# Ledger of designs, part 143: VH-VL binders against q9h9l3

Target 1, 176 residues: q9h9l3
Amino acid sequence: PRKMVAIDCEMVGTGPKGHVSSLARCSIVNYNGDVLYDEYILPPCHIVDYRTRWSGIRKQHMVNATPFKIARGQILKILTGKIVVGHAIHNDFKALQYFHPKSLTRDTSHIPPLNRKADCPENATMSLKHLTKKLLNRDIQVGKSGHSSVEDAQATMELYKLVEVEWEEHLARNPP
Short names: E, the ipSAE of ESMFold2; O, the ipSAE of OpenDDE; V2, 0.75 times the mean of E and O plus 0.25 times the DockQ between their complexes.

## First folded at step 8 (VH-VL)

Design y15 (framework fv_fezakinumab; at its last look DockQ between E and O 0.03; V2 from the best seeds 0.00; counts 0 for: pae E 15.0 > 2, placed apart)
Fold by OpenDDE, look of step 8:
Structure y15 (fold): chain C 176 residues (1-176), chain A 123 residues (1-123), chain B 111 residues (1-111)
Amino acid sequence: as target 1 above (176 residues)
Amino acid sequence: QVQLVQSGAEVKKPGASVKVSCKASGYTFTSYYMHWVRQAPGQGLEWVGWIDPYSGDTFYAQKFRGRVTMTRDTSISTAYMELSRLRSDDTAVYYCARSGTYYYDSGYRFDPWGRGTLVTVSS
Amino acid sequence: QAVLTQPPSVSGAPGQRVTISCTGSSSDIGAGYDVHWYQQLPGTAPKLLIYDNSNRPSGVPDRFSGSKSGTSASLAITGLQAEDEADYYCQSYDSSLEGWVFGGGTQLTVL
């Protein structure tokens, strides 16, 4: 079986009025929750909105941040060949300007058995915060200092592990 | 069905202003940005600017700043582009085009496009 | 004038494969911004053909494909058909200009 990693990214606003989302932090954890990657990333253009309330990114984090192109290479090297778990992961891939094979992607925001386990509608899109609270009895994304991508990636992996067997069997019968 | 219906062709004198409309239907008007792109006869596409119909915020290409004004009427899901101090090289087909925002999955691809409005500036 | 560079024209016979290049710079494609492609049939408005470098909207045949590498992108058309005769434009964002940019357009002729 392929190794699994979980990923979570934080984005800042660039471009016109900060409406362009640019990668500013990426965290990757392994199956056990160990951090494989956690770096602040410097966008290739001027940051207009740090979106600190949500991203947790501040100006000081960009002083020694890894340039996007370099970071992207590092991240892709880690992801290649692995099953990648994330929540609403299409946003992370978009920010990375990289799309992982669908057959090797697991999005916890679109796993009906996971929602069912949390007593949520199977076809609804539930937040990571909600699912984590319901299924793991843990509070994440608390306070006003912004999200922790490491915390979010770990929570995502733990959530997936709850339904891993069932979902992997489903995917084997119904390849995406 | 998502569609953008634009106002009819315009003929203007140099120095005049023109206001083109774009009525949106088939989707939530305030959930997408509206872009304006023009195409001079036999030439390529040129981005003019965009408006956020929700907030009314606008951003224009440097070339058009000071001459272009983009507005919207949310009650009728209509976007407007006004270009002032017209000159001959403003002659073009002006398109409105929808894109997403960083809030939604549709991203910044332009889809769909209006059929275009020909604006002719001549003495 | 166009920030992104395309060949002015390409041609091919029915059934052939053609490729249209889109060359940018370090401030647009090279900066990591997505590339989109549009097809403009004669006398019509542009239509989205490829989005986010390599994705096809519903209704677009799989004989159309897009790719991006470095500072350039490419549109490939296999099994060329007469109906493919049109102008094709690439689009991206340029951080130096703080604006969306298009290629100069490529006229595809089916021989």
Scores: ipSAE 0.020, ipTM 0.642, lowest interface PAE 5.2, mean pLDDT 91
Fold by ESMFold2, look of step 8:
Structure y15 (fold): chain C 176 residues (1-176), chain A 123 residues (1-123), chain B 111 residues (1-111)
Amino acid sequence: as target 1 above (176 residues)
Amino acid sequence: QVQLVQSGAEVKKPGASVKVSCKASGYTFTSYYMHWVRQAPGQGLEWVGWIDPYSGDTFYAQKFRGRVTMTRDTSISTAYMELSRLRSDDTAVYYCARSGTYYYDSGYRFDPWGRGTLVTVSS
Amino acid sequence: QAVLTQPPSVSGAPGQRVTISCTGSSSDIGAGYDVHWYQQLPGTAPKLLIYDNSNRPSGVPDRFSGSKSGTSASLAITGLQAEDEADYYCQSYDSSLEGWVFGGGTQLTVL
């Protein structure tokens, strides 16, 4: 069977007024939640807003950070050929400047059976924090120190496991 | 003009500690990292570590961890490096040098440098 | 041993061209980190000479130039003058050591 990983990224603001989102941390976990990759990444553009309250990124993290070009190569080597699980994962792929095949992509923000288990409307887009609290009885992204991409990737994988059998069968019948 | 003015030469015995100061002027002290670099007589340059004067966060080269402490006083724009448990091979000129904080701002280049502080360790 | 390798000395006659090499590894220059060059005149502190591989700060003559390729960098000095007699150091960042690293220095002698 194909191997499955979960990914989560943290972004900082680049470009005018910090409105462009650029990759500054990436974490990848395997099916069991073991960390395969967790690095701070130096964007190729000036950082104008660290967005620390959400990203957890501070300027000292960038001193030792892996340049984007290098990190992207490392990350894509891990993702290639695998089923990749994420939450609102299009933002992560955009920050990586990368397209992953739809047939190998699983987005926990767009899985109707997962929403149903959470007693949420099937077509609603629910936050990772909300789904994790409802379905895993865990609080993530606690406090104002910023998110942990490792914590978020692990939560995303656990959420997908709750619906994995049903959703994989659905996708086999309904290829994207 | 941007300047880094360092404290005067020090003579210490083995086992003692030394604290070197670096006073910055002509720029916003908290907007740049301060590095410390040493040069033993007749030898090359060796990076010791950096401090972020804004936050007080530090990072030390592995060789110096456990013996070096870097601090600052933002009210007088001064950085400090203290090296403990001195031994004869710590005899060197110790420089402070300013760098930018991120790859794409002022870069990680060192500019300017202080004139250096000679620390001599002898019995 | 210095992390970045430079020749210990080079020499040239006035008016000539000299180059100084700086060879690193896959964890520093080869990983894409920029190279900076410093000039240290006798009895003085180092001074920034070239930054970001090839850029020249204000006040540095255009006869100083830098380049980078693969795991190596080079400083070139044309129109050599007596006041160029100094030690020259290359610098980069090394991810394996988690720190800034210097070459061992090159003593330039003007004959």
Scores: ipSAE 0.005, ipTM 0.487, lowest interface PAE 15.0, mean pLDDT 88
ESMFold2 (binder alone), look of step 8: mean pLDDT 92; pTM 0.940

Design y16 (framework fv_fezakinumab; at its last look DockQ between E and O 0.28; V2 from the best seeds 0.00; counts 0 for: pae E 12.4 > 2)
Fold by OpenDDE, look of step 8:
Structure y16 (fold): chain C 176 residues (1-176), chain A 123 residues (1-123), chain B 111 residues (1-111)
Amino acid sequence: as target 1 above (176 residues)
Amino acid sequence: QVQLVQSGAEVKKPGASVKVSCKASGYTFTSYYMHWVRQAPGQGLEWVGWIDPYSGDTFYAQKFRGRVTMTRDTSISTAYMELSRLRSDDTAVYYCARSGTYYYDSGYRFDPWGRGTLVTVSS
Amino acid sequence: QAVLTQPPSVSGAPGQRVTISCTGSSSDIGLGYDVHWYQQLPGTAPKLLIYDNSNRPSGVPDRFSGSKSGTSASLAITGLQAEDEADYYCQSYDSSLEGWVFGGGTQLTVL
């Protein structure tokens, strides 16, 4: 059995008019929700929009943030060989400029049994906030201070754990 | 040619303040961070802090917080380090040193260095 | 009291190989931060000697080399020459201190 981790990233806006999403924070938790990694990250581009309302990132967080190159190396070391759980995780991997093997990736935004359990359409893309509220009776991403990537990563792991057995069996029968 | 030219030696009394300057040339001043490192006589190197000349953002080593202020004048490509409430153990050669930023190739290695400014604090 | 630990002194005869160690911790070198090395000749400012663990700037001869493993880094000098007599410092970043840190420095004497 492979070790399992959950990841959540916060991005800021770079490039023209801040339309490019660049990694500014990454949090990784283990199966039990323990924080393995949580760092502010300096994007390899000038930040145009901190997207604070959503990202929680402020200018002061970037003053002593970990350079992207270094952070990416640290993160990849943690992810290598593990099953990686995330919500809409393709965005996180894109921001990391890294793509984990599909067979070792679990995206809670695309797990029909999870949606079914939450009384949502199986093929719909539900938000992490919604699923967390419905299935865990927990409020996340509350307030105006932005998201907590640690909180989101923990919620993602807990959601996956609800359907882990049946989903892993499904994947075994139907490898991606 | 990239070079950092620092201001001359200073002699100060305890309790006074000193402001050292570092004028950059040969490169785009705002594209690189400016670090300050000091070295007491016969001792090793000690990082003081850095400034982003582009934004003016600063970060100081814990030891110097509350006493050090780093500023810059982009119009003349000059960085400044002011240290207040001076004491005898502040006696050192203070260096400015350039490093890259997170989005430039030069990374966080210090290159080049200024020639240093001796600050002597004595009664 | 330096965060990175270096031997205070090393010595060698001309033509010999010497190594200078730089020992960090899990919060600096061990965390994956790069190590840089500086040479400081007597009465001069430090000069970049090795960057990003093992790279040489232009003008630095290939008899200087750097390596990194685990929580430690090493500077090797082959074909030791008289002009190599200087102080050598390693440098990295410490996440716990949230700042760049230097080794205590190593005085290299050429016998």
Scores: ipSAE 0.014, ipTM 0.587, lowest interface PAE 8.4, mean pLDDT 91
Fold by ESMFold2, look of step 8:
Structure y16 (fold): chain C 176 residues (1-176), chain A 123 residues (1-123), chain B 111 residues (1-111)
Amino acid sequence: as target 1 above (176 residues)
Amino acid sequence: QVQLVQSGAEVKKPGASVKVSCKASGYTFTSYYMHWVRQAPGQGLEWVGWIDPYSGDTFYAQKFRGRVTMTRDTSISTAYMELSRLRSDDTAVYYCARSGTYYYDSGYRFDPWGRGTLVTVSS
Amino acid sequence: QAVLTQPPSVSGAPGQRVTISCTGSSSDIGLGYDVHWYQQLPGTAPKLLIYDNSNRPSGVPDRFSGSKSGTSASLAITGLQAEDEADYYCQSYDSSLEGWVFGGGTQLTVL
């Protein structure tokens, strides 16, 4: 049986006017929601905009942050060979400069059965916050203090479990 | 044009410290990492650590932690490596080398290298 | 021992092809980190020869080529010339050591 993990990342603004997104936190949980990895990550370039309202990242978090190259190596070692669950997960992989096999990737923002359980249009792109509220009766990303990537990764895994049997069977019949 | 110019050779006694400089020119000093690599006589290359000249952040190879300090002066585009509690087996040529960053010049390659600074530790 | 394993020496006659292997582990090359190659002529600093597994910087002739597969990388030199006599080092990043690592070096002799 193949192991499954969920990942969530937070980004800060780099580059001109802070428009480039750079990885500043990554959290990975196992199937039971136990934290396997949770680190603040120091981008290799100047941070222009911490985006704290959404990212939860502040300057003090960067003081002891793991440099990007090191963190990427640690994260990729955890992800290799596993089914990786995320929400809009392409953005996380882009920030990691990483290509995970499509056959081992699960994106809760693009699972029609999950939308159906939430009484949402099957092909709509639904936010993690909305799905979590509807299906798990939990409020995540509360207030102006930013997101918690641990909380978000845990929610993502719980959401996937709601459709895991159906979706894994679908993917077996319809390989990506 | 792009150059790394290192300070001259040093002769030290065991237990002393040495500080090697590396002056960058021909590029934006704070846009690239600076690495230090040493090579003992007849031996291979050994990575010592890096500094981000923009932030001053450093990371050292495990072998050198507690003995090495890397600093920089952005006003003169110069990086420094100081090695303390010198031993005879610290005798080596010490190179500085530039590497790219995540978002401006992708890649972890070292280009260019300084010509090296010979540090001789003898009693 | 070096983290990345290279043969200590290789040799070839002018005009021949030689290859230099660089073998790592699942925590460096096998995890997907790129390999870079450096040439060190006697008495000089290393010079970048190949970067990101297979790319040549400006001024490096196309008879130098690189490749990577699994946990290993290879540098190939075709049309061997006397000026190619040097030491060659591979380099990558290793996540377990949390640092940049070099191979032990390969001394190329042109016969």
Scores: ipSAE 0.007, ipTM 0.498, lowest interface PAE 12.4, mean pLDDT 87
ESMFold2 (binder alone), look of step 8: mean pLDDT 92; pTM 0.940

Design y17 (framework fv_fezakinumab; at its last look DockQ between E and O 0.57; V2 from the best seeds 0.00; counts 0 for: pae E 5.8 > 2)
Fold by OpenDDE, look of step 8:
Structure y17 (fold): chain C 176 residues (1-176), chain A 123 residues (1-123), chain B 111 residues (1-111)
Amino acid sequence: as target 1 above (176 residues)
Amino acid sequence: QVQLVQSGAEVKKPGASVKVSCKASGYTFTSYYMHWVRQAPGQGLEWVGWINPYSGDTFYAQKFRGRVTMTRDTSISTAYMELSRLRSDDTAVYYCARSGTYYYDSGPRFDPWGRGTLVTVSS
Amino acid sequence: QAVLTQPPSVSGAPGQRVTISCTGSSSDIGLGYDVHWYQQLPGTAPKLLIYDNSNRPSGVPDRFSGSKSGTSASLAITGLQAEDEADYYCQSYDSSLEGWVFGGGTQLTVL
């Protein structure tokens, strides 16, 4: 089987009224939770809203942030050919302006067996925070300092491990 | 109706530059990527690169890096492709084509296409 | 030059079934990237025919179908009609080239 990594990105608001999500941090962990990548990233557009309460991104983090194009190249190098696990991962890929093969993508926000295990409706979209608490008995995204993308990526990977066997078998029978 | 209207045919000398335009209408210009694809006479399709009209970020095929520049004017929903240091084998019909930003947003398929702009490079 | 390989030409009589193959590699189709197909009528721009391996856009007849397996994709046309005479191109993404790639194109002749 292919190697798996988990990804979580933090975005800031750019464009009119800050409604466009631009990549400002990306964290990637391996199957064991080891950090493979964790960088602040400088968007090409002016930041209108740092969304600090959620993103944890502050102006000072952008002083020595990695330019987007450079960061993107580094990230893509890590993701290429791997099964990529994430939560609502389409947002991360969109922010990266990147297309990962659907067959190699695992979105923990859309895995019915995972929701079932958490006693949630199978077709509901549950938050990473809720699933992590329910299934891992761990609190993430605590406080007002913003999220930790490393912590979120690790939690995402651990959640997926709970249903990996079942889901991989399902996908083998029902390829996307 | 989604439309891509391209500029007219160009005739250039070797070593010159050409700038082709593609005006988009019928959709939000900055919500979709714009691709450029060329086709030499009697040949197949060749991807040149793409631009994010919102951010201006560009991604070029290796073959064209250093010679191609893609830009956009969001105020008039127009994308531009400039190719410099032209040579005879740059003679082709150049197409602009729209794609989504991810699988849930029309995906990476090219739709629609402009009608193409013929660029002829000859001495 | 084309990264994806197509037969240069195929032909069939009206009403027949024809198939156009598209062979990639481990860095594109074989890596899992979806395949799209385009139809280019003589003297016109390409038109999206099949997307995401097997989906038809609105207006495309169901006699057109696509499939993908391993490192290859296939376009099938049943009930061949004179209006189907055109060039057909497959498309995917190549991770090694970091770019979109096309097949060399297949000229379909209706006899």
Scores: ipSAE 0.902, ipTM 0.942, lowest interface PAE 0.5, mean pLDDT 95
Fold by ESMFold2, look of step 11:
Structure y17 (fold): chain C 176 residues (1-176), chain A 123 residues (1-123), chain B 111 residues (1-111)
Amino acid sequence: as target 1 above (176 residues)
Amino acid sequence: QVQLVQSGAEVKKPGASVKVSCKASGYTFTSYYMHWVRQAPGQGLEWVGWINPYSGDTFYAQKFRGRVTMTRDTSISTAYMELSRLRSDDTAVYYCARSGTYYYDSGPRFDPWGRGTLVTVSS
Amino acid sequence: QAVLTQPPSVSGAPGQRVTISCTGSSSDIGLGYDVHWYQQLPGTAPKLLIYDNSNRPSGVPDRFSGSKSGTSASLAITGLQAEDEADYYCQSYDSSLEGWVFGGGTQLTVL
């Protein structure tokens, strides 16, 4: 079977009025939750809004951050050929300016069996925080100091494991 | 109805630049990526790059980096592709083509296509 | 410089079945990327025919079908008609090139 990883990213605001989301941190964990990658990333353009309350990114993190082009290359080498798990993962791929095969992508924000386990409607889009509390009895993204992409990636992998057997069989019968 | 209307044919000399336009109508211009694809006479299709009309972000095929610039004007729902330092082998029909609203969900499929703009590079 | 390999031409009589192959590599189709197909009638822009390996957009008749296996994809046309005479291109994504790639095209002749 293909190896599986989970990814989570934090974004800052660039462009006019800081409305463009640009990658400023990325964390990747393996199936067991071990950290394979965790770097602060310097966007190629001026940061207008650090979005610190949600991103956890501060100016000091950017001083020695890995330039975007280098970080992207490192990240893509890890992701290529693997099943990649994320939550609302299209935002992460968009920030990476990257396309991953649909057949190798798993999005915990859109897995009906996972919602059912959480006693949520199968078509509802639930936050990572909510699913993690309901299904793993863990609090993540605590406080106003921002999210941890390592913590979020680890939680995402654990959520997927709860439905992995059922969902992988579903996808085998119903290729995306 | 969804339409992509491209600017008219261009004749250029080697070393010049050309700017092709693609005006979108019948949908929300900023919700879909715009791609450029070219076809030299009697040849196949070659992807040039994309622009995200919402953000203005671009991504170019390796072959064209350093010579192509893609821009847009959201006030008139128009995308542009400019190719500089033209050579005779840049003679081609240049198409714009729409893809989906999200990078992941948009896939590489293209629908619809513009009618194409013939760019001829000759002395 | 086509990355995906297609036969240059294929032919069939009206009412017959034809198939067009599209062969890629371990960095594109073989890595799991989907295949899309386009029809280009003479003097016109390409038109989406099949997406995500086997899906038909609205308005494409079910006599057009697609499949993918390993590093290859196939377009099948049954009940061949004179208006099917066109060039056909497969398309995918290639991770090594970091870009969208097309086959060299297949000219279909209806005898």
Scores: ipSAE 0.163, ipTM 0.713, lowest interface PAE 5.8, mean pLDDT 89
ESMFold2, look of step 8: ipSAE 0.005; ipTM 0.495
ESMFold2 (binder alone), look of step 8: mean pLDDT 91; pTM 0.922
ESMFold2 (binder alone), look of step 11: mean pLDDT 91; pTM 0.934
OpenDDE, look of step 11: ipSAE 0.898; ipTM 0.940

Design y18 (framework fv_fezakinumab; at its last look DockQ between E and O 0.06; V2 from the best seeds 0.00; counts 0 for: pae O 9.4 > 2, placed apart)
Fold by OpenDDE, look of step 8:
Parts: structure tokens; C-alpha cells; sequence
Structure y18 (fold): chain C 176 residues (1-176), chain A 123 residues (1-123), chain B 111 residues (1-111)
């Protein structure tokens, strides 16, 4: 069996109008929720919008941030060969400019059994916050200080664990 | 042609401050980071810190925190490094060196280098 | 004192191959940080020689090559020439020190 990790990334806005999402923080936790990686990351381009309300990223976090290319190398090293769990994980991979094999990817925003367990429509895209509240009775992403990628990664892993057996069996029968 | 032109040699007393300048030309000053590296006589290279000329954000090596201040004047594409409370072991050639965007361009390799500024601290 | 370890000196005859090692740790090269190499001729500023472990800038002859494995990097010079006599430094990043680090430098003598 392959090792499993959960990932969550925070992005800031770069480009002419801040429309480009650039990686500014990445957190990776193991199956038990232990933090394997948690770094502020310096985008290669000037930050136009910190998106602090959502990202939690502030200017002072970028002063000693890890350069993107270096961080990307570190992150990819951790992810290689693992089953990677995330929520709407395509955004994280896009920000990393890296795409993990689909067969080794688990997106909690697209797991029908998870939605069913939360009394949500199976084919709906539910937020991490909603699923976490419904299934784990936990409040995440509270306040005005922005998200915690560590907290979000941990929640994502815990959510997946609720349906892991069922979903892994499903995937074995129906490989992506 | 990309060039980094540094200020002239300095002689200072212990306890004094020194401010070295590095004028950039041949490229967009604010699109690259500026690093400072020093080399004591007959010794190796030692990284001091860097500044983002666009934002003014700085990052210093732990050894120099509290004594070094890096600034820039974008109007004249010039970076400055000030070192205070000088002591004899601060005697060195101080280099400015450019690094670009890590992913798309020159990365965090140092290229080019200024010719260096000798700072001598003696009583 | 240097975080990265280099041999203090290496020597070779013209036309020979020489290798300069750069040994790091699990907090720098071992973490996957790239290694750069610089050549410093006597009385001059350092010049970029190799970047991102194995790439040559324009103007650097192909007799210079770099490699990286594990916690170490290596600079190889083939067809050694008299003008190669210089000091060579490796550079990387150390996460524990939160800073860029250099090797102690290697003095290359061409016999």
C-alpha cells in the first residue's frame, strides 16, 4: 500500500490585475495529520493582491519566504509516489505547475460517498468548510485572518479517512 | 550590457558605519533581486542578504541581523548596504550580485557580480 | 565555518581532468536545493560558472560540467588549461540557517 498525504495551498494574486493565482503557502500532512511541510512561498512575480481575507497571506510572510522553484522541488519530492489527498486539488496542482497522476489523486470535492454521508447531493461540489462541519463537527476557516492551510489539509485528510475503504474499493474496480 | 557599479573603497574606525552603493544598468532594476556577499582577505564568500528593489523587502543572514540595512533608490537604479557597529572582522570586499526571477529567468543564481568594494575597519 | 565543504585545493596538469567536490547536508543540498558554481580568478569578482546543478551559462566551455547527487555536488573540468587556475565556490541554500551558503572554496592549480 502506498503512503498517503494531504495537501492544501494558499495563493496570492499576481499578473497585471492580480488575476493569476500564484502559490504563496503550501502545507502537507501525513495520514495522522502530522505536518510534513508548511512553508510560505515567494512567487516568481510581483504580488499584486495578497488576498489576505482568504489566503491569510500578508506582506511580512513573504520577507523570508522560500523561493517558488525551491519550494516546488521540496513539495514534489514529498508528493512523488504518494497518494495525494486534497480538496478541489486541481487548483493546488495548477499553482504548483505540477500535476500528480490521476490514479494517485484523491479529491474530496468529488467523492460521492462523502457527500452522501454529509446528506448532500452526491454530484454537488461542497466546500471543505461545509463538509468538515457536517462530518467532523469542526469549524474551520473562521474569523477574518484567512485560512490555515495546515488546518485545511488536516481536515481534508480526516474527511477522506471517513470514506477511504469504500472509495479505494470503488477506484480499484473503476480506475480513473 | 548588464553592469553593477559599486562605490569606492572605505576606511572606517571600529564602531562606525559604512554604506556601500551598487548602481545597476542594462536591465530593469526592479525586476531582479540584489544580493550582497562579502569576502574577507584570503577567505571565502559569505552571503549577507538580499533586497527586492521593487518592494523594498529585505532578507538578511542571521549573523548580520540588527547591524545591516539594505535599501534602494529605484529612481537611479541603485542598491545600498549599510553595516553599523563595525569591527575589525568586518574588513572585507563587499560585492553586490544580481539574481532574477527564480522560475522564469535568471533564478537565484548570482549573475552578474559587481567588482566589489573594499571596506577596511582599523583602529 | 562554511556550511558546504570543499577541498581546499586541487591540482592537475594541462589536458587532465579534475574534480571538485561540494559536500552539504540534509538541510541544504540534501533537501533538493540547487547548486551553483562560481569561478574567481585572482584579484577579480566571482563569475557564474554552473547554475542549477549542471547548466552552463553562455560563454562557459563545455569542458566544465556539474552534477548533483544526494547531499553532494561536483564540478568537473576536462582538458584543463592554464587559464582555469582560480578559486571555485559552490553555492546552495540552507533551510536551517535561512540563508544562502557557500562552500569554503577550492584553489585549483594548473601544474
Amino acid sequence: as target 1 above (176 residues)
Amino acid sequence: QVQLVQSGAEVKKPGASVKVSCKASGYTFTSYFMHWVRQAPGQGLEWVGWINPYSGDTFYAQKFRGRVTMTRDTSISTAYMELSRLRSDDTAVYYCARSGTYYYDSGYRFDPWGRGTLVTVSS
Amino acid sequence: QAVLTQPPSVSGAPGQRVTISCTGSSSDIGLGYDVHWYQQLPGTAPKLLIYDNSNRPSGVPDRFSGSKSGTSASLAITGLQAEDEADYYCQSYDSSLEGWVFGGGTQLTVL
Scores: ipSAE 0.007, ipTM 0.584, lowest interface PAE 9.4, mean pLDDT 91
Fold by ESMFold2, look of step 8:
Structure y18 (fold): chain C 176 residues (1-176), chain A 123 residues (1-123), chain B 111 residues (1-111)
Amino acid sequence: as target 1 above (176 residues)
Amino acid sequence: QVQLVQSGAEVKKPGASVKVSCKASGYTFTSYFMHWVRQAPGQGLEWVGWINPYSGDTFYAQKFRGRVTMTRDTSISTAYMELSRLRSDDTAVYYCARSGTYYYDSGYRFDPWGRGTLVTVSS
Amino acid sequence: QAVLTQPPSVSGAPGQRVTISCTGSSSDIGLGYDVHWYQQLPGTAPKLLIYDNSNRPSGVPDRFSGSKSGTSASLAITGLQAEDEADYYCQSYDSSLEGWVFGGGTQLTVL
């Protein structure tokens, strides 16, 4: 059996007009929600838009942040060979410049049984905040200080556990 | 119709450089990676590298690092591959091929391919 | 040059079934990365034949099928036809190389 981790990232704007999303924080938790990794990360190019209201990233966080190349190496070592759970996880992999096997990827924004438990349309893309409130009775991402990637990764793992048995069985019968 | 149109055949001397172009049509050029793959006479397919046309980011196979440069011009939906310090064993057909980026269904597969550009390196 | 191992050649009579194997390692197919197959007819560019192990693009006949298990993948062709005579390449992603990798190719001969 493969081990399972959950990941969440915060991004800042780089590139022309700040439209490129670049990794500025990454948190990884294990199945029990224990933090395996949590670092601020310095993008390899100039930050145009910190996106602080959502990212929680400020200029002070970048002063001693781990350079992207080094952080990426550390993160990929943790992820390789594991089932990786995330919410809209394609954004996290894109920011990591990382290709993870589809068969080892779980995206809580695209799990019909999870939406059904939340009384949402099965094909709707629901926010992590909404699913967490409806299914775990918890408020995350509170206020305007930005998201906590640790909090979000922990919530994502808890949400997946609600449907893990059903969804893993489904994937075994219907390989992605 | 998704299509990749490549530049014509090239004949080069050892030590020279070659720049091959690949013009994309029928899709959003910046939403997909462009790969370069070569095939020497009588040989199999060899991956050279990719470019992300949106960001300009590139990644090259280790064998080609230091000799290959991939660029693009988003205004004309065209990708380029330049190979320098050519040797006779660089003689090959050079293909461009599209893939998805990181986490799309097409992120790993190549579809479509260009028709290929023959580069001949001879004295 | 080939990271993935394929037999150099395979043959079959019209109407028969042939299979082409593709064997990788624990850093590519064995790590869970999908396998894609390409057909290269003489004098032409490769064409996507099978993607994500077993899916057919529009226009590929259902007599072409693919599967994957462990570190290996297989392309099967049933009802073999003269037009199937071509080179076939498997492809995957290798995490150690951080790159796309191909098999050495298999030349299919229709007898």
Scores: ipSAE 0.512, ipTM 0.836, lowest interface PAE 2.6, mean pLDDT 91
ESMFold2 (binder alone), look of step 8: mean pLDDT 92; pTM 0.938

